# VHH binders against q9y6x5: the designs that were tried, part 199

Target 1, 379 residues: q9y6x5
Amino acid sequence: LPPKLLLVSFDGFRADYLKNYEFPHLQNFIKEGVLVEHVKNVFITKTFPNHYSIVTGLYEESHGIVANSMYDAVTKKHFSDSNDKDPFWWNEAVPIWVTNQLQENRSSAAAMWPGTDVPIHDTISSYFMNYNSSVSFEERLNNITMWLNNSNPPVTFATLYWEEPDASGHKYGPEDKENMSRVLKKIDDLIGDLVQRLKMLGLWENLNVIITSDHGMTQCSQDRLINLDSCIDHSYYTLIDLSPVAAILPKINRTEVYNKLKNCSPHMNVYLKEDIPNRFYYQHNDRIQPIILVADEGWTIVLNESSQKLGDHGYDNSLPSMHPFLAAHGPAFHKGYKHSTINIVDIYPMMCHILGLKPHPNNGTFGHTKCLLVDQWCI
Short names: E, the ipSAE of ESMFold2; O, the ipSAE of OpenDDE; V2, 0.75 times the mean of E and O plus 0.25 times the DockQ between their complexes.

## First folded at step 8 (VHH)

Design yc3 (framework vhh_7zox_3; at its last look DockQ between E and O 0.01; V2 from the best seeds 0.00; counts 0 for: pae O 5.4 > 2, placed apart)
Fold by ESMFold2, look of step 8:
Structure yc3 (fold): chain B 379 residues (1-379), chain A 119 residues (1-119)
Amino acid sequence: as target 1 above (379 residues)
Amino acid sequence: DVQLVESGGGLVQPGGSLRLSCVASGFTVSSNYMGWVRQAPGKGLEWVSDIYSGGSTGYADSVKGRFAISRDNAKNTLYLQMNRLKPEDTAVYYCATGKDYYSEGFDYAGQGTQVTVSS
């Protein structure tokens, strides 16, 4: 029988929340499984790019989802919430649910993971939900567990996405202990519900479950603003994305636009595309604009002199505040093992191994995760 | 370009009411995530209320049952009805907008309008 895997994301779950708040249900999950304390995600540290990196094992320049707002210079298409379902954006990679579903006697299921409501390479999961933030966690879980338990061909790979704690991290900021404690308690209760439902349905002992996230969250402030209007006239460029990584398409000479921006703030790095640091792996895609602006941690790029951001993400992926965690439980995983760090792109080859799938070419390293797995020698 | 212009602030006695307005330009209010954020004197920013394009609303616990967010799509205007005002509601109130999916937060805000609740 092929092994089964459920991949769960709680959006914006910063790794150090585990140390700073109480999670009785998640801690029980970890105690009987594995924990990776810090996952180094990909630049830019935004939702769509990192969720797609998890399921493709690719850097953003390679999978083509380079931001939450994009412009493709070759086709002149704009990516937005009304256009996120166009397969054009997603077809530069093959996510794991496509590869899984194409195997004999296997299906994939999805509850709102980014990209799962798009027919990528003419393939969409046999069971999926169109994205709708109004659908409760309970309804998402009910659909996923029904599909895992009752489908033919059987569902062997399933995904489940939840918007918290990201939504509340933006609303309150990660330093608001009272509100974040309330939000994180609710998330721990949802994890308890997840585990209890899997036990009640007889899935718990034989299903591999990964609980992870795409990025963290940093505190913002009205005292930490970078005002582009003070440095450059709007007429000289098209703004593709604003903060904390601005994507600038020049309307005039590129060097002139660069020169107007490079001294705009000491709290912002300005890069010509060819000068973007190699460690970002963020250069070789036509959807990456000729100039990007990278704000320092906790700084906000604005077009006016005010901001209402209380928490944000998207910053340099070396920042601990941008890093999520990974926890896992199931027959493939050790019990009671903690690991310090992996790269987010390493999750894909590990999942392929668990499912018996041949991974597509990717940027992950299977060796980084082998200590989590019972069938591997840990050196 | 995106522009948000708040109005309707002022001085009011405890227990009184005010309605804040926010006129939007450069986008449609009905197609976007909208909300209100406030800053009391000497304090940090505080999220107050939001409304999604589909009409779902949220409120901070401190204002729930007293404040109501709404919009008028024909006027491209966001409102905050504030009832039973308390001295702790004294703040600059900012209208804000952002993307409507995957919990992306606010991207743009107005200049704010002062609300003062005092005897």
Scores: ipSAE 0.372, ipTM 0.755, lowest interface PAE 3.6, mean pLDDT 91
Fold by OpenDDE, look of step 8:
Structure yc3 (fold): chain B 379 residues (1-379), chain A 119 residues (1-119)
Amino acid sequence: as target 1 above (379 residues)
Amino acid sequence: DVQLVESGGGLVQPGGSLRLSCVASGFTVSSNYMGWVRQAPGKGLEWVSDIYSGGSTGYADSVKGRFAISRDNAKNTLYLQMNRLKPEDTAVYYCATGKDYYSEGFDYAGQGTQVTVSS
């Protein structure tokens, strides 16, 4: 049988949750498969950008999804979670489900993974669900497993997305042990549901499954706020994205705007676009605005309003609190193997290898994941 | 010892409804993978519905939209509400469990209850 791969994302699953909470189902999944303890994601550490990096192997500057909120100055178009279906935003890269879909006797399926309900390069998955946060995990799981089991041409690549524990992380903060324990238990139960379903359908032994996330979560506080209105009149710029990485489009001279912001807070770095640190790989795209503000971990950029979020993400991608994990199971993977760290862009060439797809040019390194794979030498 | 006892089967006209019950002993229904399978005359076992420990449910295409699986934790009982029954639904229905979370498929089943849909 041709290799099959299911890619699952639990949004905002911080890597160290595995150390601080109990996950009997996930631990069993790991015991029978592999674990990467920390995955270094891409900057900015937000949902749309990182999910697209997973499936393209590209940094954000390269695939063009540079934030959850974007503005293109040439076309005057806006991108947001409520306005994400224009192929214009996605067409700067080719995601793996498109590559897979274009192969003979193969099809792709998707349950609400970012970008999967958009025709990218005039190609859309044979099976997909339009994004709807009200749709239960159950329904998503049922559709995905149905498609994996009964489709013709066969579904060989599928994605499954769930919004937790991100939403709860925002609401309660990652340090709320009581509430987060409850939430994470539910997540573990969902993983159990997934495994049970696959076993019931006889897919478990033959299906490669990757469970991962796009980013972590850091604790925020009302005591750690950066008020931009204290530094600059908001009439002098357009705010494209706010916290923890603000994207600033000046309405006056860029230098003047920069000078007003550069010393706004000791807990915020202000960059002209050309001065953004190279390690972020966040310069070479027109969708990146002329000025970006990067708050320190746990600090929130605000206007004359208070934030209700007790947790957030989007910060420096070197911070452990921003890192997700990766677990995998299936015929392609070893059993009982743990690895310390990979880059999130490394997932793409690995998936391509598993599926026998030729990868598009990408920023991943296949060598970083070789030890996870049974058909590779681990040197 | 694990025990499953089905009830609620009977004769019903097409378009009618039945509610099957399965009382479990020796384990907790809410903590285990549970389901219903059926065997029609001259046919093999067919999966009908399942419910996972986390609460997710599944249905065979043939019963989707007509059947509903549920559980009562206090009674340690599994249910199958069957609506809009068809002659093709005639079968012995079995309550089944994997007993534990890691089992592949079902490991235990009851004695079954007969469901007959006929004019």
Scores: ipSAE 0.030, ipTM 0.295, lowest interface PAE 5.4, mean pLDDT 93
ESMFold2 (binder alone), look of step 8: mean pLDDT 83; pTM 0.845

Design yc4 (framework vhh_7zox_3; at its last look DockQ between E and O 0.01; V2 from the best seeds 0.00; counts 0 for: pae O 15.5 > 2, placed apart)
Fold by ESMFold2, look of step 8:
Structure yc4 (fold): chain B 379 residues (1-379), chain A 118 residues (1-118)
Amino acid sequence: as target 1 above (379 residues)
Amino acid sequence: DVQLVESGGGLVQPGGSLRLSCVASGFTVSSNYMGWVRQAPGKGLEWVSDIKYGGSTGYADSVKGRFAISRDNAKNTLYLQMNRLKPEDTAVYYCATGYDEYSEFDPAGQGTQVTVSS
């Protein structure tokens, strides 16, 4: 019987929520499996880039999904809802579900993981749902479990994406204990439903399950705004993305735009593309704009002095507030093991190992995850 | 607090046009991820269109080429131009806010009824 893997993401699940809130169902999942307490994600700490990094093992500059909002100067294309399904954006890498379903007697299934409804290298997930945020977790789970149990060739790799706690984290902020407790309890109930469904269908003992996330969430405030209009007239540039990493395409001399911005706020770093810190691995792609502005944690770049967001992400990937967790259970994983940290790009080579796939060239290190796996020795 | 006031709906013949307006107060439409959703009789909310930071637009497949979203920063107003209307476009239309493309849109107004009937 070939090994099977279900990869689950709860968007915006900050690692320290595990310490600060109660998760009886998730804690039972962890108790019988493994936990990585902090996953260091990739810069910028946004949804599309980090989900693609998980499934490719690549930094954003290498896989080409460099933000949630992008512009390609050569083709004049914008990444948006009208063309987020354009393979142009996704074709700089090969995600694991493509590699998986090209194997004999294997297929892949997806419930709304970013990119799974796109024909990447002319290959779309064998079974998939078109993205629609109105579709319930129960319906997503029902489709995934049906495909895992009833498909020919068998589904050996499946993904499941859920929008919470990211949506509520933006709306309330991570410091709103009352609202976030309610939100996180609902998520724990969904994890309980997931496990119970897998047990009822006879999948639980044979299926490897990873529960992870793409990034965390930090508190924002009306007292922490950076007003871009106070520093530069908007006629001098095209704004590709605003906050917390602004992507600036100059309409005039780039040095002139840089000089107008560099002293705009002590709570914002302004980088020419060539000066972006090497530790970000965020320079070598045409979709990265000539100037980026990186706000300090909890600061919001605005065009005026108002903002409706109470929580945000996208900040420096060294910040603990930006880090998710990873938990896993199944025949490939130890029981009751806790690990402190891995890099998010390390998940890809681990998944390839579990599935018996040859990984494409990537930035992950298999050795970082060996301690999680029963068929490996930790050293 | 945030207020969204939709207007411009009505009864129209198939093939007709309407322009919906959404006047916002308590926030700035140009600084937010804005969109239109609709609810047909007996159905749930359906995403119709959005406009992102930097002005990029998106459309549901059912409305592509017929609908156009826009905004007027001076009036703090979001628009939906609806052309070549079909009976299946009949719904209550709401403007709404989101935080990114994966956030659920939050309709906050009463909406505006669009009825397309021959």
Scores: ipSAE 0.000, ipTM 0.329, lowest interface PAE 14.5, mean pLDDT 89
Fold by OpenDDE, look of step 8:
Structure yc4 (fold): chain B 379 residues (1-379), chain A 118 residues (1-118)
Amino acid sequence: as target 1 above (379 residues)
Amino acid sequence: DVQLVESGGGLVQPGGSLRLSCVASGFTVSSNYMGWVRQAPGKGLEWVSDIKYGGSTGYADSVKGRFAISRDNAKNTLYLQMNRLKPEDTAVYYCATGYDEYSEFDPAGQGTQVTVSS
């Protein structure tokens, strides 16, 4: 039987939540499997880009989903969470569910994972749910597990996405121990439900399951605001994305716009596109705007309006507060093994290996995950 | 570090052909948005052609039907086959990543000189 893999994402699950809160169900999952304590995600540390990096193994500049809000100057198209269905945005890469779907006697399934309800390279998962935030985790889980269990050809790769604890992190801030404890308790209970259902269906022993996230969350404050209106007039640029990484499209000479912004705040770095630090791997794509502004951790870029968020993400991907975790269980994985760090792009070649798929060219390093796998030699 | 090295330029008569090469280091050509741009004397940078990871290609109207962009994954190299060259094609050609005809950008490589003259 071909191997099966379920990839689960809890949006905005900061890695150190595991150290600061109790997760009896997740800890049990980890005990019987593996844990990567910190996953270095891709810059910018936002939802759509990082989820697509997980399933492509590519940096954002390579797969073309460079933000949650994008603008293409050639086609004049806009991308946003409410406007993400055009294959134009996704076709610069081939996600793993497409690769899997095109194999003989295999199919893919998806519940709300970014991009899974879009035909990419004229291929869409045999089974998928259109994104709807009102759909419960239970319903998503029920559909995914049903497809994993009863489909023909068999579903060998499936994705499951949930919006928490990200939404609550934004609302309460990650430092609100009272509210976040409640939220994270619910997340752990959902993991318990997942495991229980897999056991009930007889899938637990044979299904590889990865539980991960796309990014963390940092604490924001009304005392840490960067108001762009104090530095530059709105008539001089178009704002493509705002905080904490602003994407600026100049309406006047780029240099003039840059000069107006470069000293706007000591808590914000301003980059011309060609001067973006190499370590971000965030330069070589036409969807990256001519100027980007990167706020320091915990600072919020605003216009002449007050911020509503007490937590946010999207910051420098070297910051621990931006890092998620990865846990896994199944026949492909060791039991009771903990690993310090991997890159988020490393997940793709690992998943390809597990599924017996030839990976597309990617930025991941398979060697980084060898110690997680029972069939590999670990140095 | 990301590096691009262009080659294959030279002097050719009108109607002739050249094949430009761009060897990349520090990243994978097949995993990136790649393209060619050129700069003629006294003119700004002009977008010539591009290829996306998925394999889709684009061409400027001025070169469409004459030029072909391709890549070799094994060699991590980008190519530009230029046929039916015209004097107007005379320029320094640069391999580029992540830039389109409407974006401001700075070529990373030294480029390769293409001269079309009788």
Scores: ipSAE 0.000, ipTM 0.248, lowest interface PAE 15.5, mean pLDDT 93
ESMFold2 (binder alone), look of step 8: mean pLDDT 80; pTM 0.807

Design yc5 (framework vhh_7zox_3; at its last look DockQ between E and O 0.01; V2 from the best seeds 0.00; counts 0 for: pae E 5.8 > 2, placed apart)
Fold by ESMFold2, look of step 8:
Formats: C-alpha cells, sequence, structure tokens
Structure yc5 (fold): chain B 379 residues (1-379), chain A 118 residues (1-118)
C-alpha cells in the first residue's frame, strides 16, 4: 500500500489560540499524534504566499507568489486573491501535488487549497474542486474522502482548505473573546467531524493527516492608522498592495518617492528593494516592487477615510502573532510528542519523505522535522 | 457607522443593461478593496467583480467583457455597469468591502434584485 497524506489548512489559525481557547477534538488529535507549537512562516505573512510555501518548500521570492495582490512589470499582468487562475503566476515552482501525481500509479486530490484548480506546468490536481467559498466544509470533506477511497490510480496526496478562523479574525479581531470563542468552537467541531469521518470510512489507520495553517492574526485599532495620503500624493506612484506591507511602484523618480515616504510614520519601515532585510528572503523576484512599506504590528496603512479591519496579518514573520501551529497524526508520526518550532518551508521536505517523493530544490531542512517521525532518530 | 446601500436593480429583457449603485457611509470607497458578489436563487454567493484600492479591476469569467466596475469618489459610490444581460445573471447583487484574503467579500446590505426575463 503506498503511503497516503491529507494536508488540511484552517486559514489564520494563530498558534496561541490552542492555549487560550478550548479544543477538545483538536487536543485529542494532538494527544494521539504530534504538535509543533509554533511554525515560523514566510514574509509576507499572507494567505497565498504561505500556502504555496507549504507545498513547495520555497521562500516567496523563489516560488513567485509574493503577495495576495501582485503586478509583474515585464508582462504587465495583475494577480489578485479573487482572480488567481493564470498559470503564469504559479509556474515558478512545482507544488507537491504535481510531483506526486506524475509518479506511476498515483493521483492527487484537492478541496480548494490555493493553486490546486490551476494547471501548473500543464498539470492540474487529478481530482479537485474549483474554489468557491460558499461550499461547506462537509462537502469539501465528502469529496476528499470519496477520492481517497475510490480512485484509480489511488489518491496518495490530498489537500483540504477552510477559510476560518481567518475571516472571523479580520472581522472581530483576535481579542474579541466572545466571537472568537464561538468561531473556534465551530472549527473544533469540524475537526471532530473530520476525524470521525476518516474512522467511519476505514481511512484513519493508514492515512497521515497534517492540520496546520498559513499565519496568525493581530489586533488592529482606529488608534493605530498610518495615513499614506498625508505623506504622498497618489499621482507619484501606483499602489500594488496596501496593508500591512504596501507595495509601491514609483511613477516619478524612485529616490523622490522614497524620500516622501521615509519619515511618514515612526510605526512604518520604508525599504528600497535592495535594502529589504536579508532575514525576510524577500528581494529576488521581479514581482517584488521597488519600494515596500512595512507597518509595525497592529498598525494599518490606510488612505484617507479608509475602512478599518479589526484584525489583520501580513506583518514581520518574526512576530509570534503571525505564527500558526502544526499538528499531525498517522502511521508516520509519533504519538504524544510536542515540538517547539519549525520553519513553514520545512513541511515540504517532510511531506516528500512521508510520500517517498524526491523533493525539488527547496529552502526547507528535513532535519528540523525528524523528531516528528517514527522512522527517524531524534537528535 | 459603516453602511453600504445597493440600488439600481430591476426587471430587464435579455440583452438589456442596468447600472447598479452602492452608496457607502463611514468609509471611503476609493480607499478600499471593493467588490460585487451575487446570489442566484438557491445558490451560494458568487464573486462578480472587484476594484483594488489602487484602481485595478478584476472580473469573473462569466461577466468579463459585459460588466464594468467603477467608482465616484465625490459621491462615495461604487458602480456596476451590466451590459448584454443574460437570464443567468438573475440574482441579488451585493457590494462589500473585501478582506485581502481568499475568502473574499462579506456583504452587509440587503442587496438589489436583478431579474433578466422575457
Amino acid sequence: as target 1 above (379 residues)
Amino acid sequence: DVQLVESGGGLVQPGGSLRLSCVASGFTVSSNYMGWVRQAPGKGLEWVSDIKYGGSTFYADSVKGRFAISRDNAKNTLYLQMNRLKPEDTAVYYCATGYDEYSGFDPAGQGTQVTVSS
């Protein structure tokens, strides 16, 4: 029997939610498996970049999905989180489902993980759902489990994506205990349903399951706004992305635009592309604009009279509020083991190991995940 | 108080045109990620079009070339010009602010009914 893996993401699930809220079903999942308490994700800490980093093992500059909103100056193409299907954007890397299904006697299945409904390198997931946020978790799970049980060649790698708690985190803010408790309770119930469904279908014993997320969430406030219009006129630049990392394409001399922005706020760092800190690994791609603005945690870059989100993410990836968790269960994983931290790019080589795939060149380190796996000696 | 009020819907013949309006209060339309979503009878929400705070516009394949999103900063109003309407465009249309996220838009108003029939 070839090994099988289900990769599940609950978008925007901040690592410390596990400590601050009750998750009876997720805690039972963890007790029988492994937990990584903090996953250090990639900068910028946005949805599309981090989901693609999980499945490619690459930093954003290397896989080319550098934000949820992008512009490629050479081709003049635009990308957005609502219109994301052009393979041009995705083709700078090879995600694990492509590598998996190109092996003999293997298929891949996907329920709405970013990129799985796109023909990347002329290859689309063998079984997939087109993205549609109105499709219930139950329907996504039903399709995934049906494909895991009844496909020829067999599905050996599957993904499942869910929009919460990210959507509610933006709407209420992570500090809204009443609303977030209600939302997180519903998510724990979905995890309970997932486990029960896998048991009922006879999949639980031989399926490796990873439950993780792409980023966390930080509290925003009306008192923490950076008004870009007070520093620079719109006519001087094209705005590719706004907050909390603004992407600025100058329309006039770049140095003049930089100088107008440089001292705009003590709560915002302004970088010329060549001056972006090396620790971000966020410099060497044409889709990264000549100037970026990086707001401090909990600060929002706005234009005049902008609407305010109550929670946001995208900030510096060193911030604990930006970090998700990873939990896993299955024959490849130890039981009852907790690990402090890994890098999000480490997940890819671990998944390749579990599936017996040769990883493409990547930024992950297999050694960081050895202690999670039963077939490895922990150092 | 943040509010979005949709209007401009109605009954129209196939091939006809409508212009939907969305008047915003409590924030500035041009400074936000704004969009239109629709809900056909018995269906979930479907993304139609959006405009980024930088002015870039995007359209669902089903409406591309027929619909045009725009805004008027002086009136704080978002528009959807709908041309060459088809029976498949029949829905309640909502405007919303977007999160810069895969989950898209969360409508807050009652929407405006568009019916393409006869």
Scores: ipSAE 0.179, ipTM 0.657, lowest interface PAE 5.8, mean pLDDT 90
Fold by OpenDDE, look of step 8:
Structure yc5 (fold): chain B 379 residues (1-379), chain A 118 residues (1-118)
Amino acid sequence: as target 1 above (379 residues)
Amino acid sequence: DVQLVESGGGLVQPGGSLRLSCVASGFTVSSNYMGWVRQAPGKGLEWVSDIKYGGSTFYADSVKGRFAISRDNAKNTLYLQMNRLKPEDTAVYYCATGYDEYSGFDPAGQGTQVTVSS
């Protein structure tokens, strides 16, 4: 049988939620499969960039989705969650569903995964849903599993995206045990629904399923605010992105703007583009603005406004609070195996291997995931 | 458990041929980056040849044109055909796996002795 893979993302599922909350369905899933306890995601730790890194194996500077809000100074184009349909933003990379789609006797399906409703390199999934946050998980799941089961050519790669627990994490903060327990219980139930649906359709034994997330969530507070208006007049720059990583486009001399910001707060690092730390792999793209501000964990960059979020993400990708997890089940994976850490870009070459696809050049290391796979040498 | 078992070594005269075999268990040879390395007395480990997942083969300059790496999927076995052997080819030969093409080899088996001598 041709290999099939379903990639599922629960947005903002912090890795240590697995340790601090109960997940009966997910734990059963893990028991019969594999777990990577921590996945080091890419900087910045935001939704669009990290989801695209999962499916391309590339750092953000390479695939070109460098934030949820972007600006291209040459074309004067803007990117945002409400304006993400222009292939211009996506075409700097080739996501795995496109690679898969172009293979003989294969097709791809997608439910709400970032970029899947956009023709990338003039290719769009044979089956996809336009992004709509109002569409239930059930409906998304039903469509994905129907396509996996009945399509011709057969769907061999599918993606499924859900917005929780990210939205709730923002609202309640990850440290709110009462509210987050409720939210995470619902997510576990959804995983139960997923597994049940796959079993009912006879897909469970033959389908490889990866459940992961793009980033975690850190606790924020009204007591940890960085007000840029206290440091620089807003007329001196254009704000492309705000918190926790601000993208600054100077309207005056860059050095002057930098000098006004560099000592704005002891809880914020200010970088000229060329001075961004190499470990972020966040320099070599024109879509990265001349100055970026990086707030410390739990700090929020604001203008003359108060933050409404009790949780946020986008911070340094070395922070454990920013890390998601990865669980997997299926014929390609071992049973009952746990792994400590991988990089989020490592997922792409693994998926390519599972599907028998030749990977595009990427930043992932296949070796990091070998021990998860039954057909691989593992020392 | 994963295991590699090398065989096929022996004593051969210069200009002779040998075929080494490496039987793998616990993983699939055709799905892994596989290679041969050798260690001569008093020398370090030397890369000899490898075969990529996609089937591409590569050789050290010292053996290029004389050695051929191949695999049999049905037997889950890696081979090294060694022709026109030279005394300098005398070594213990190890079958090895890598994590990827950029990772080093770490011999896991006992190896097989190849001795080329008049």
Scores: ipSAE 0.054, ipTM 0.433, lowest interface PAE 2.9, mean pLDDT 94
ESMFold2 (binder alone), look of step 8: mean pLDDT 79; pTM 0.798

